# VH-VL binders against Probable Rho-GTPase-activating protein 6 (rga6), part 7

Target 1, 235 residues: Probable Rho-GTPase-activating protein 6 (rga6), of Schizosaccharomyces pombe (o43027r312to546)
Amino acid sequence: TNLCKFTFPTPECAPPSLLLPHIFAQCVHFLSLNALHVPGIFRISGSGPVIKAITEYFYSPPHFWLDETSEIFKRIGFPSYIDIAAVLKRYIMLLPGGLFTHKDILNLLVPLYVDSSRVKVPIDIRNEMAALCFSQIDSYVRFSILCSLLALLHQIATRTQELENGMENTKDSTLMKPEALGIIFGPLLLGNSSTDLSKSCPSGNVNDLMRFETEKARVEAKIVEGLIIHWPEVL
Short names: E, the ipSAE of ESMFold2; O, the ipSAE of OpenDDE; V2, 0.75 times the mean of E and O plus 0.25 times the DockQ between their complexes.

## First folded at step 1 (VH-VL)

Design z8 (framework fv_tezepelumab)
Fold by ESMFold2-Fast, scan of step 1:
Structure z8 (fold): chain C 235 residues (1-235), chain A 123 residues (1-123), chain B 108 residues (1-108)
Amino acid sequence: as target 1 above (235 residues)
Amino acid sequence: QMQLVESGGGVVQPGRSLRLSCAASGFTFSSYGMHWVRQAPGKGLEWVAVIWYDGSNKHYADSVKGRFTITRDNSKNTLNLQMNSLRAEDTAVYYCARDMYGDYEGFYAFDIWGQGTMVTVSS
Amino acid sequence: SYVLTQPPSVSVAPGQTARITCGGNNIGSKSVHWYQQKPGQAPVLVVYDDSDRPSWIPERFSGSNSGNTATLTISRGEAGDEADYYCQVWDSSSDHVVFGGGTKLTVL
């Protein structure tokens, strides 16, 4: 419900004519134009009351794209980019049914991005296989969410690299790299889907469960990291 | 246009050091594994070293292991080869090459090559 | 130490098919890649993963790999094909990239 046609601000980073939930489209649009350079984006928690106020604002019929002059910011004050990112992240966390419809889609991504020693795949074939996996998503809305999100995350990673190229010391940088974004979004995008690792773990004791969950999160993070890095080539 | 440009070659005495650099442009450097391949005058291609896209894994030819160090700076789109304890047998044109497999270890194909830089080790 | 063996030279008449072999123990279990190198130039990838071609390489270039021999086949040979050709594999047992010795193709 409340879907809108969406064109990603940098058209080369996403398929044309995406179909997104309005609140998700607003957040992606705003962050893509204004927030690629924000330290700790998506990692730092936002303000609960501000996140709630922004979310409730989108229950009203939209008139224009969110920007710094928008009426909401005149009423509640200008929120940090962190708060808009938190609204987007929370939307994904609360999305019913997850983003993938077939467990086999994620199982195909594991050998492409996690244990490449078991798969002899050139990068162009890897990108084609990833594209085929995405084309198998049954919901055009879920497909559009993934494409627009990965486009945004790729832009953030690219901007981080550009800015760090101008720095003399990058060790103190808190800008978000693909690895950090993968850690955040891996579990969010893939946590509700089965992987080969999910089937391998016997439910024996708490230590086994902890190791299983840690490895599962690592695998999911590596998949999303790889998708962020190679995103324009998957398209 | 995808391009790799090597620099740092020259004439050096045995036992000395040289540092080669490779500047990448026209593609997302941080997404690809990178290699050094050399060719002695009038001889065939010889692989030297590889580094994964994030620098997490490296492999070296036995003839250079312990003497050469491959590194990369993804923030500057540069690949480096630090060559220590150089020998006459290290005389060659050194090529920088992109791994078509990206970060994949073990099945490398080199789809983009630099023009090469000449290293001469003479006494 | 894994070794790839290529003939030092191969000659072909214009318009005919050239075949360049690359011998290696159980090479059929490995991915073979082929490079063309013209004098004074960097190598160019012509065949990868045994039989696939980069989009910039003409269809007359093809490859095969089975048992102990991989083969690069160049159909309708032309003067512009004169070059050194190298086969290449990854040897997982030694963690090394291995190149063949090279084959000089002459089009007479």
Scores: ipSAE 0.000, ipTM 0.404, lowest interface PAE 20.7, mean pLDDT 80

Design z9 (framework fv_tezepelumab)
Fold by ESMFold2-Fast, scan of step 1:
Structure z9 (fold): chain C 235 residues (1-235), chain A 125 residues (1-125), chain B 108 residues (1-108)
Amino acid sequence: as target 1 above (235 residues)
Amino acid sequence: QMQLVESGGGVVQPGRSLRLSCAASGFTFSDYGMHWVRQAPGKGLEWVAVIWYDGSNKHYADSVKGRFTITRDNSKNTLNLQMNSLRAEDTAVYYCARGDYLGSGSYFEDAFDIWGQGTMVTVSS
Amino acid sequence: SYVLTQPPSVSVAPGQTARITCGGNNIGSKSVHWYQQKPGQAPVLVVYDDSDRPSWIPERFSGSNSGNTATLTISRGEAGDEADYYCQVWDSSSDHVVFGGGTKLTVL
């Protein structure tokens, strides 16, 4: 419920006329315009009371697009970028059934972005195959959430690259690169997909199970990293 | 089915007050923003006020601001309009109308899909 | 203050197409809703969000909205379509609902 028509602030980065939950649209819109350069965005957890205040603000009376003059920032302080990013992240975490509804999505995306040498397919074709996987999402709302999220993450990664190119020393940079964003969003977007846990269970070995979980997380992170990097070509 | 029924209209002298009520049925009243719209005899539709789903936000037309107060009681599925310092120009049929989910805003459209039958308010000596 | 301009009246022959315009500065960036009002009755929503139609409204009613003009189109006009028609938008700059002045449709 509470769906709204949404145009991504940078129109070329997402399909036109997306359909998003109000809270998600507000977070994406605000972060796209204001928070592409924030160190540790999505990695830093934020403040629980502030996250609650922002969430209640979006649930109470309907609001115009969030900006620095919005009433909420008089209460919690501007800019609250980390906390708004936390609200967006929490929304995805609480979404019933996840974003990819196809149980084998992990197996479909692995050859495209994780181990392309096994497939021997050029990147242009792999990006087209990824687009076909997206076209199979049967919920336009879930499709819209995924497209707007990847557009936002791509903008953040691009801005990070621009800013780091201007730095004398990038060793201590905490700006978010595709790899770091993939680590955060890999499990959130793909963690509900089919896994080979049955192979780990028969072994009865805790070390084997832990090793499997680490590898699964790595694969999920690489897939989302690839989608972030190549998003304009998948679009 | 979904219905809105207005009451409280009548004849009142200038400077006096009147309270209109609107009873909602057939939908979850507490989920919707509600509006009052009026129409003077032989004239067009004029928006009066809006109240959001929980009563937390309200907006008024400039012509009634400071004189009219919109309220709601979600436990009774009732919308109210308290009209103070009435003027001859307030003479109109007053309609209760269902607004957007939760209220109104720049990114949500306010289409009025359910209207009451209206209640006549006449302000005269 | 935002203003919506409608022609005061429009006439159409039975079976022909009626077009009622609603003019507003950059109205194409807003969502336009249309209401039909017959004498002594409450208004009825006939088109919402520029071009969507409630399921109980005949397909003869349609809408469009671009630039500075929104249009309500009534195909195959019938005597039963005679009514006053109002366009409406939400003006975010003032937090007000704005109605057009109304158009009287005559089918003769």
Scores: ipSAE 0.000, ipTM 0.410, lowest interface PAE 18.6, mean pLDDT 81

## First folded at step 2 (VH-VL; framework fv_gevokizumab)

Design g8a (from g8 with heavy chain Y104W; at its last look DockQ between E and O 0.52; V2 from the best seeds 0.00; counts 0 for: pae E 4.2 > 2)
Fold by ESMFold2, look of step 2:
Structure g8a (fold): chain C 235 residues (1-235), chain A 123 residues (1-123), chain B 107 residues (1-107)
Amino acid sequence: as target 1 above (235 residues)
Amino acid sequence: QVQLQESGPGLVKPSQTLSLTCSFSGFSLSTSGVGVGWIRQPSGKGLEWLAHIYWDDDKSYNPSLKSRLTISKDTSKNQVSLKITSVTAADTAVYFCARSLTYWDYSGDFDYWGQGTLVTVSS
Amino acid sequence: DIQMTQSTSSLSASVGDRVTITCRASQSISSYLSWYQQKPGKAVKLLIYAASSLQSGVPSRFSGSGSGTDYTLTISSLQQEDFATYFCQQYDSYPLTFGQGTKLEIK
C-alpha cells in the first residue's frame, strides 16, 4: 500500500488525517508551503524527463522523499515548482476511473455552481449540497485527493488576489486566478463523469461534436472555478 | 444544411403586439443541447440579443425587455415564435433568429443565423 | 452587464493586407467570445468561437486570439469577399452582449 496519512499545512482548508498516495502528499505539501505565488503554475509545462522520472514511482514500493538527499534528484536535479505541479496534474489524469466514480457527477454539480436562466440557488445552500455530493465519493483516498487539491488551489487563488491587490496593472498578470485554474482542472476533475456524447450530440457530425465538447469543457471549468472560490465554505 | 428563416408582419402600428416566427430545417429543437435565439439590429446600429429558448423549453430574456417579450416553440413544426408587446418606434429593426449549441441551458453563441426580417413600427 | 467595446468603428485595407480587429470586455470573459461577419443582405456568419476556435467552413486566413478582457480577430491575407462588418460577442454570462462592430472597407 503506497498511502500515507496527511494533514494539510493550513488546517482550516482541509479535513485532518487525509489518506493520500505518498507522491501526491509530498507534492501538495511542498507546493502549499513554497509555491503559492508561482507565475503560470499548472499552466506551464514542466520538464518531461523530470516528470517521467518522478511518475515512474507513483505506485512503486520504494518511496522517495521530495528533498535534495534523494538519489534520483542527484542525477536529474531537484524538480522546479512547475515540475512538481505537473506531477500532480499527471497523477489525476492517470487515476483509474477518475476522481469521481458516480457516472453523472457533472449533472449533480451544474445546478449548484453554474449560472443559468432556470437555476438560482443561494450560495450557502450550493455549498452544503456540494458537500453532500462529495460525500458520495466511494473512496477515502479519492476524497482525500479532492480535498487536498482544492485546498491547494484555493490557497493559490487567495495568494494571487493578495499579490494583485498590490499591483497597478493586473491585466497581463501570469498569476493563476480561479478562472484559469478552473479551465485547467475542469476536464481533469470532471471530464470522466460522462453522458453518452453520441446521444447528446445534436446533429452527430464532427463539427457539432467538437462544439459540444468545447461547451462541456466550459461548464466543467465554471464548476471548478466556483469550487475553488468557495472551498472553505464547502468544507 | 442548417437553415433558419424569419417571417413577420413587416409593418406594425405603435402599441400593438409584434409576432415573429422562425422556421428552421437541418436540426431539431428536440435534440439535447440545441437552442434558438432572437437578435435584432436597429437601422445603422449594433446587434441586441432579445431572447433564447432551449430544447427543454427553458427560456432566457434580455432583462431590459423581459416584461414585453414572450418566446415559445413548436418542436413538431420546427418553429420558434417571439412576441413583443406594446411596440414603439424604438422596436423598428431587422430581426434575426439563430441556432445555438450548448452543453446545458447555459449562455452561448450562435452558429447559424437567418437572413433577417425588417419590422417597421409606424402608422 | 458585460460591455463589449470595439475601439475602431471602421478600417480601410487593401486585398492582401494583414488586418487586426480588436475587442475589449469590461470584465474577464475567460475566452468565451465569438467573432461574426455581417455583409449587407446576407446572413450573419460565425467565424470564431471560444476566442480562437475556427468555425467549420471558415477560411484558415481567419484566426482569433486573446484572453481575459482583450481579444483580437486577424485576417492574414485579406480577400475581396472579406470586406464586411465584424462583431464580437461575449457568452460568458447573460445578458449576451455584442461589440458595436468594425466595418472593414476597401482602401
Scores: ipSAE 0.352, ipTM 0.730, lowest interface PAE 4.2, mean pLDDT 83
Fold by OpenDDE, look of step 2:
Structure g8a (fold): chain C 235 residues (1-235), chain A 123 residues (1-123), chain B 107 residues (1-107)
Amino acid sequence: as target 1 above (235 residues)
Amino acid sequence: QVQLQESGPGLVKPSQTLSLTCSFSGFSLSTSGVGVGWIRQPSGKGLEWLAHIYWDDDKSYNPSLKSRLTISKDTSKNQVSLKITSVTAADTAVYFCARSLTYWDYSGDFDYWGQGTLVTVSS
Amino acid sequence: DIQMTQSTSSLSASVGDRVTITCRASQSISSYLSWYQQKPGKAVKLLIYAASSLQSGVPSRFSGSGSGTDYTLTISSLQQEDFATYFCQQYDSYPLTFGQGTKLEIK
């Protein structure tokens, strides 16, 4: 996978320049510019054929920027923003070991964003601690992906909030609030950690294991929700 | 099979201390993630959480009642005790103990409940 | 404290009906919500945890949904044994708090 230098449009939300896989960088860039307000983005499934086509496009030289004039769109038509988002999501999903490769990263983040009811640490300190956790990522590529993604998600969340503030009805489930984004990206970012779930389950019975998995996903979601909300302060 | 059973005096006079015991089986309070909570329900009313004790002997209390509540455990006997001091008629309720199984945080729901024990505060 | 509100204190329905019970939190509880069933003389039963996860042994006709502050318990096809009082409970933060309950009665 070719890497490209990606300059994030919002410096306050991401490092000024990152090295990203080209497909990822292009998707993030495209979505950042065009899709921050799209209802159900990352929640709604994309078109399999479109996803495949876009993926193949990026795997075949030369690589091009994703915009309205991209050659791929001439071939398959202009995809929905949801399709582009789906490509990005798929890329993350396929990363071996996820973005956080350290086995204990979940345990480190839980007290920061989940267990705050018991451990009262000021949010600024928690965010600093989170940053330290991020510093443990030894892969620059993974680090770059994480930062750019969270920056994008933060932007989406911010836009969602802005929209909500203008709406009388806040019950629109299509709005991608931090909680919703957390549900989606929690497992994607944290779920592939090398945690032996069987060993970590307190009781070891099948029912409790299932619950453990459910709770794990929930915790992952909450962590990512927190990261999304506080990303500018974490960075 | 997980089972919990509450025991109490049934009747307590005002200003006295109410002592409740929860006996349980099918699990151990030494197991990480396990907790036992007390919940009460006045007649015709909703449920009120009182206190919670965890495997690591950490305790949580309802702030409104904290000064009157003491929760403790005897892991070897599979028992959890709750004491409520200076009881009044307002403390008349069915008292439940319930198991909480939490894996990642110490806030929990309750997957198994006792049948409850009625406690009446009357002079 | 997080207040849990079940706006419907009682609901009448018939066997076979689809029933929905709602629960609202005073603030977001991030799906840290459980649903319970209470019957007279019986132990309270956990039905749903984590807002939408079915507790083991609970019939599939029970389901939970919701996020943020608004949550719903659904019984797809009401059975005779389902007439009971239902409570929601948040465990997002201490103190743990319950809804006031919804009594489901036979029509």
Scores: ipSAE 0.251, ipTM 0.705, lowest interface PAE 1.9, mean pLDDT 86
Fold by ESMFold2-Fast, scan of step 4:
Structure g8a (fold): chain C 235 residues (1-235), chain A 123 residues (1-123), chain B 107 residues (1-107)
Amino acid sequence: as target 1 above (235 residues)
Amino acid sequence: QVQLQESGPGLVKPSQTLSLTCSFSGFSLSTSGVGVGWIRQPSGKGLEWLAHIYWDDDKSYNPSLKSRLTISKDTSKNQVSLKITSVTAADTAVYFCARSLTYWDYSGDFDYWGQGTLVTVSS
Amino acid sequence: DIQMTQSTSSLSASVGDRVTITCRASQSISSYLSWYQQKPGKAVKLLIYAASSLQSGVPSRFSGSGSGTDYTLTISSLQQEDFATYFCQQYDSYPLTFGQGTKLEIK
């Protein structure tokens, strides 16, 4: 995977001078410019052959920024928003070790974003504490991936809110809200950085571990939802 | 095999202190993520959460009753106790204790319950 | 306090019926919701936690769904032993609160 210097298309939404894997940069750039309003983005599964074709395209040099006139889309059709989103998700899933480097990241972030948390942290220090957690990421590449992803997810959520504010009935909307994005990206961003719950199993039973894993998944989703909503305040 | 059993006085006079004990087996309150709560149900009415104690001895109380409630544990005896001061007829209810498994969240989803003990407050 | 409302206090059904019990929160509870079954003279049983997760040992005919403020418990094919009172409970915020209960009765 080749690294490239990256500026988020909406510069105020991310730190300057990010360093991203080329394939990740291409996906973020394309989706930020073209796909903020796509129903079910990141939730709907893509086409395996199309995902493979897009992935292979990014590994063949040289490449320019992906856009609606790109040769790949003449071959496989356009728009391929769902498939490009799937390539982005697969890239994150294949990263070893996750994006946060602190082993107790959940214990640090739960009090900031989960209202049902046993441990309470004053709301006025939430953004400062979140920024501190980000500063502890040892890899600038992982930091850049996280910042550009949250910038993209925040843009999608903002666009969803803008569009839904103009709708007469929002109950049937399939546009992606922070809650839905949190469910998708919670495990991907936080799943590898958690307390060993097997040591907390009262009965040694698989069912008790499943209950703790269910709670873990819920707090991970809530943390990412909060990070998406409050992303501009963390910057 | 998780089991909880409540014990109480059955009848208490108005203005007295009600003392309840929950005895349990199949788990320990020294295990991270484990808690025990107290819930009551007046005859023909709904369930009302009263208090909770966590493995780390943190305690939570229903704000409407907090001044009258004291929850405590004896980990070596596998027991949790609840005291309610200055009881009135409004405290007549079946009292339940129940286990929860929550590490980060409030102890809320109670997976095993005792059978309940009826407490009647009358002169 | 978050108020939990079960719109029907009693519901009549026959064995084999598909039964739906509803629960509405006064504000979003982010799927921090459990469903309980209570039979006269028996211990209360947890059926569903986290809005849709089936508790170990609970028959697969029970399922939970919902998000935000609106939640449902569904029994796909009612059995004789399912006649009981069903309660929802939120654990999104303090204090913990329960619905008033829905009693499922023989038609």
Scores: ipSAE 0.433, ipTM 0.706, lowest interface PAE 2.0, mean pLDDT 85
ESMFold2 (binder alone), look of step 2: mean pLDDT 90; pTM 0.929

Design g8b (from g8 with light chain S30R; at its last look DockQ between E and O 0.46; V2 from the best seeds 0.00; counts 0 for: pae E 6.8 > 2)
Fold by ESMFold2, look of step 2:
Structure g8b (fold): chain C 235 residues (1-235), chain A 123 residues (1-123), chain B 107 residues (1-107)
Amino acid sequence: as target 1 above (235 residues)
Amino acid sequence: QVQLQESGPGLVKPSQTLSLTCSFSGFSLSTSGVGVGWIRQPSGKGLEWLAHIYWDDDKSYNPSLKSRLTISKDTSKNQVSLKITSVTAADTAVYFCARSLTYYDYSGDFDYWGQGTLVTVSS
Amino acid sequence: DIQMTQSTSSLSASVGDRVTITCRASQSIRSYLSWYQQKPGKAVKLLIYAASSLQSGVPSRFSGSGSGTDYTLTISSLQQEDFATYFCQQYDSYPLTFGQGTKLEIK
């Protein structure tokens, strides 16, 4: 795995001196600078051949930046914002067990972001407890991935709010709100494969398993939505 | 086969305590993600959620009634109990117990219901 | 508290009709909505959870749709056994709240 030192383009949005896989760092850097406004980003699928070409290129060469001078883009053209977002999402999907591999971290996050009306935690205490949960991540690379991703998703959500403030009918908007990003990234960041769910399923009954998976996805989406909204305060 | 059945006194005098029991089979309240809730329906009116209890003994109450409600479980007997203190005519309703399934979130809906038991508060 | 509104309290229809029942939340409930069927003398039956997921054992003529604040239960070809009262319920946040019900009657 080729790692690089990374500074998020807006330094106040993430911790300094992150350590990221080169391909992940390139995608986050590019999207943060160029793609905060893209309708359907992370929701719309990219081109499979383009995604494969990018991932194979970045795993092989020395440390080059994602730009138009790279040899691969002379052959296939420069990828779209959607293609680059799909590369980022694919990288997350390939991580074993998501970014949080320990169930105790998930259990600490549930009361902070899912049902705040049951637990009346002041905002500053909630943010301190979330920061403590992140400090328990046992891999600095996973920590770096999480921080840079949440910084990017927060920027997208903020830009979406800015753009929608000028709209008369936001129901038709295809821009990505924190809820939509939470639905996409909840299972990717917090969950496991269906085989891992089968091991953790309370009853093993197919109907109960289907319902368990549905409710698990709901919880995971709400946690990630909350983290996106409150990211500057957690930081 | 999941089944729930409510039992209660039928008739209760005002100011007394109403005690209800939910007996169930086909599942256990020791299983992670499982809960049992209580819902009531006054005659000709809509449904009102009262309380939940979950496998880990966490409890939730309707805030408008919380001071009068106590929910408890006996996992070995497959039973959940609800007590409502200081009853009035407004507590006359059909009372249901129902199972819920959740994943680390104590908010949920009800996939299996009992038949309901009528409780009348009358002097 | 999230208020759930079913604007129609009673609806008359014939066997074979397509029937639509609506439910509106006072704020977004993010598709965490269930539909129930209630018949006199029978246990309440869950039909739809997560706005559109069909509960096991429920006929495929039932379907759910919607998002945000607006949700719909559809019965594609009404059968005699479908005459009942239908409730929506949100489970996005406490307290859990129900719609007032829509009674579906034989024309």
Scores: ipSAE 0.129, ipTM 0.675, lowest interface PAE 6.8, mean pLDDT 82
Fold by OpenDDE, look of step 2:
Structure g8b (fold): chain C 235 residues (1-235), chain A 123 residues (1-123), chain B 107 residues (1-107)
Amino acid sequence: as target 1 above (235 residues)
Amino acid sequence: QVQLQESGPGLVKPSQTLSLTCSFSGFSLSTSGVGVGWIRQPSGKGLEWLAHIYWDDDKSYNPSLKSRLTISKDTSKNQVSLKITSVTAADTAVYFCARSLTYYDYSGDFDYWGQGTLVTVSS
Amino acid sequence: DIQMTQSTSSLSASVGDRVTITCRASQSIRSYLSWYQQKPGKAVKLLIYAASSLQSGVPSRFSGSGSGTDYTLTISSLQQEDFATYFCQQYDSYPLTFGQGTKLEIK
């Protein structure tokens, strides 16, 4: 995978310069510019053929900038923003070990973002601790991906909030609130952690294990939701 | 098989202390993530959470009743006790104990319940 | 405190009917919601946890959905044994709180 320096369009939400896989960088950039308001972004499934075509495009040198003039769009037509988002999501999904490769990263993040009466972390400390967790990522590429992604998700969430504030009664289930984004990206970012499920399940019962997985996913969602909401302060 | 059973005095006079015991089997309160909570239900009314005790002896109380509630556990006997002081007619209810399995959050739902025990506060 | 509201206190239905019970939280509870079934003289039974996860041993005709503040329990085809009172409960934050209950009775 070719890497390039990517300057995130919103410096306040991401490091000024990141080293990203080209496909990822281009997708993030494209979405940041064009798709922040798209209902159901990352939730709605993309077209398999389109995703494949775009993926192949980026893996076939030379790599081109992804914009409205991109050659790939001449070939397959203009994909939906959903398709581009799906490419991004798929890339993350296929990363071995996920973005957080530390086996205990979930446990480290849980007390920061899971609202428990047992663990109260002041917001400033929480942000610092979160940053420390991020510092444990030893792969600069993964770090860059994570930062750029969370920046993008934060932008989407912010845009969603702005839209919602303008609407009196928004029953629109397609709005990509932080909670929704968390549900999607929680498992994607944290789910591949080397957690021994058998050891992590308190009872060892199969039924309880299933529940454990469910709850794990929920917690992952909460964590990512929190990260999305507070990303500028974490960065 | 998980089972819980509540026991209580049935009748308590006003201003007295109500003592309840939950005996359970099929699980241990020494197991990480395990908790036992007390819930009550006045006749014809909804459920009210009272208190919760966890495997690590941490406790949570309903704020509205905290000053009157004391929850404790005896892990060796598989029992959880609840005391309610200064009872009034408002404390008349069916009292339930229930198990809670929580994994990453210490607040949880209840997957197994006792049958409940009726407590009437009357002079 | 998070208030849980079941707008319908009682519902009449027939065997075979599709039944929907709603529960609303005063604030987002992030799917930390469970549904219970209560029958007289029997222990309360957990049906659904995490808003949409079916508890082990519970018939598949029961399902849960929802997010944020709004949640729904659905019985796809009501059976005779399903006539009971149903409660929602949030465990997002302390204090734990329950809905008022919805009594499902025979039409």
Scores: ipSAE 0.271, ipTM 0.728, lowest interface PAE 1.7, mean pLDDT 86
ESMFold2 (binder alone), look of step 2: mean pLDDT 90; pTM 0.930

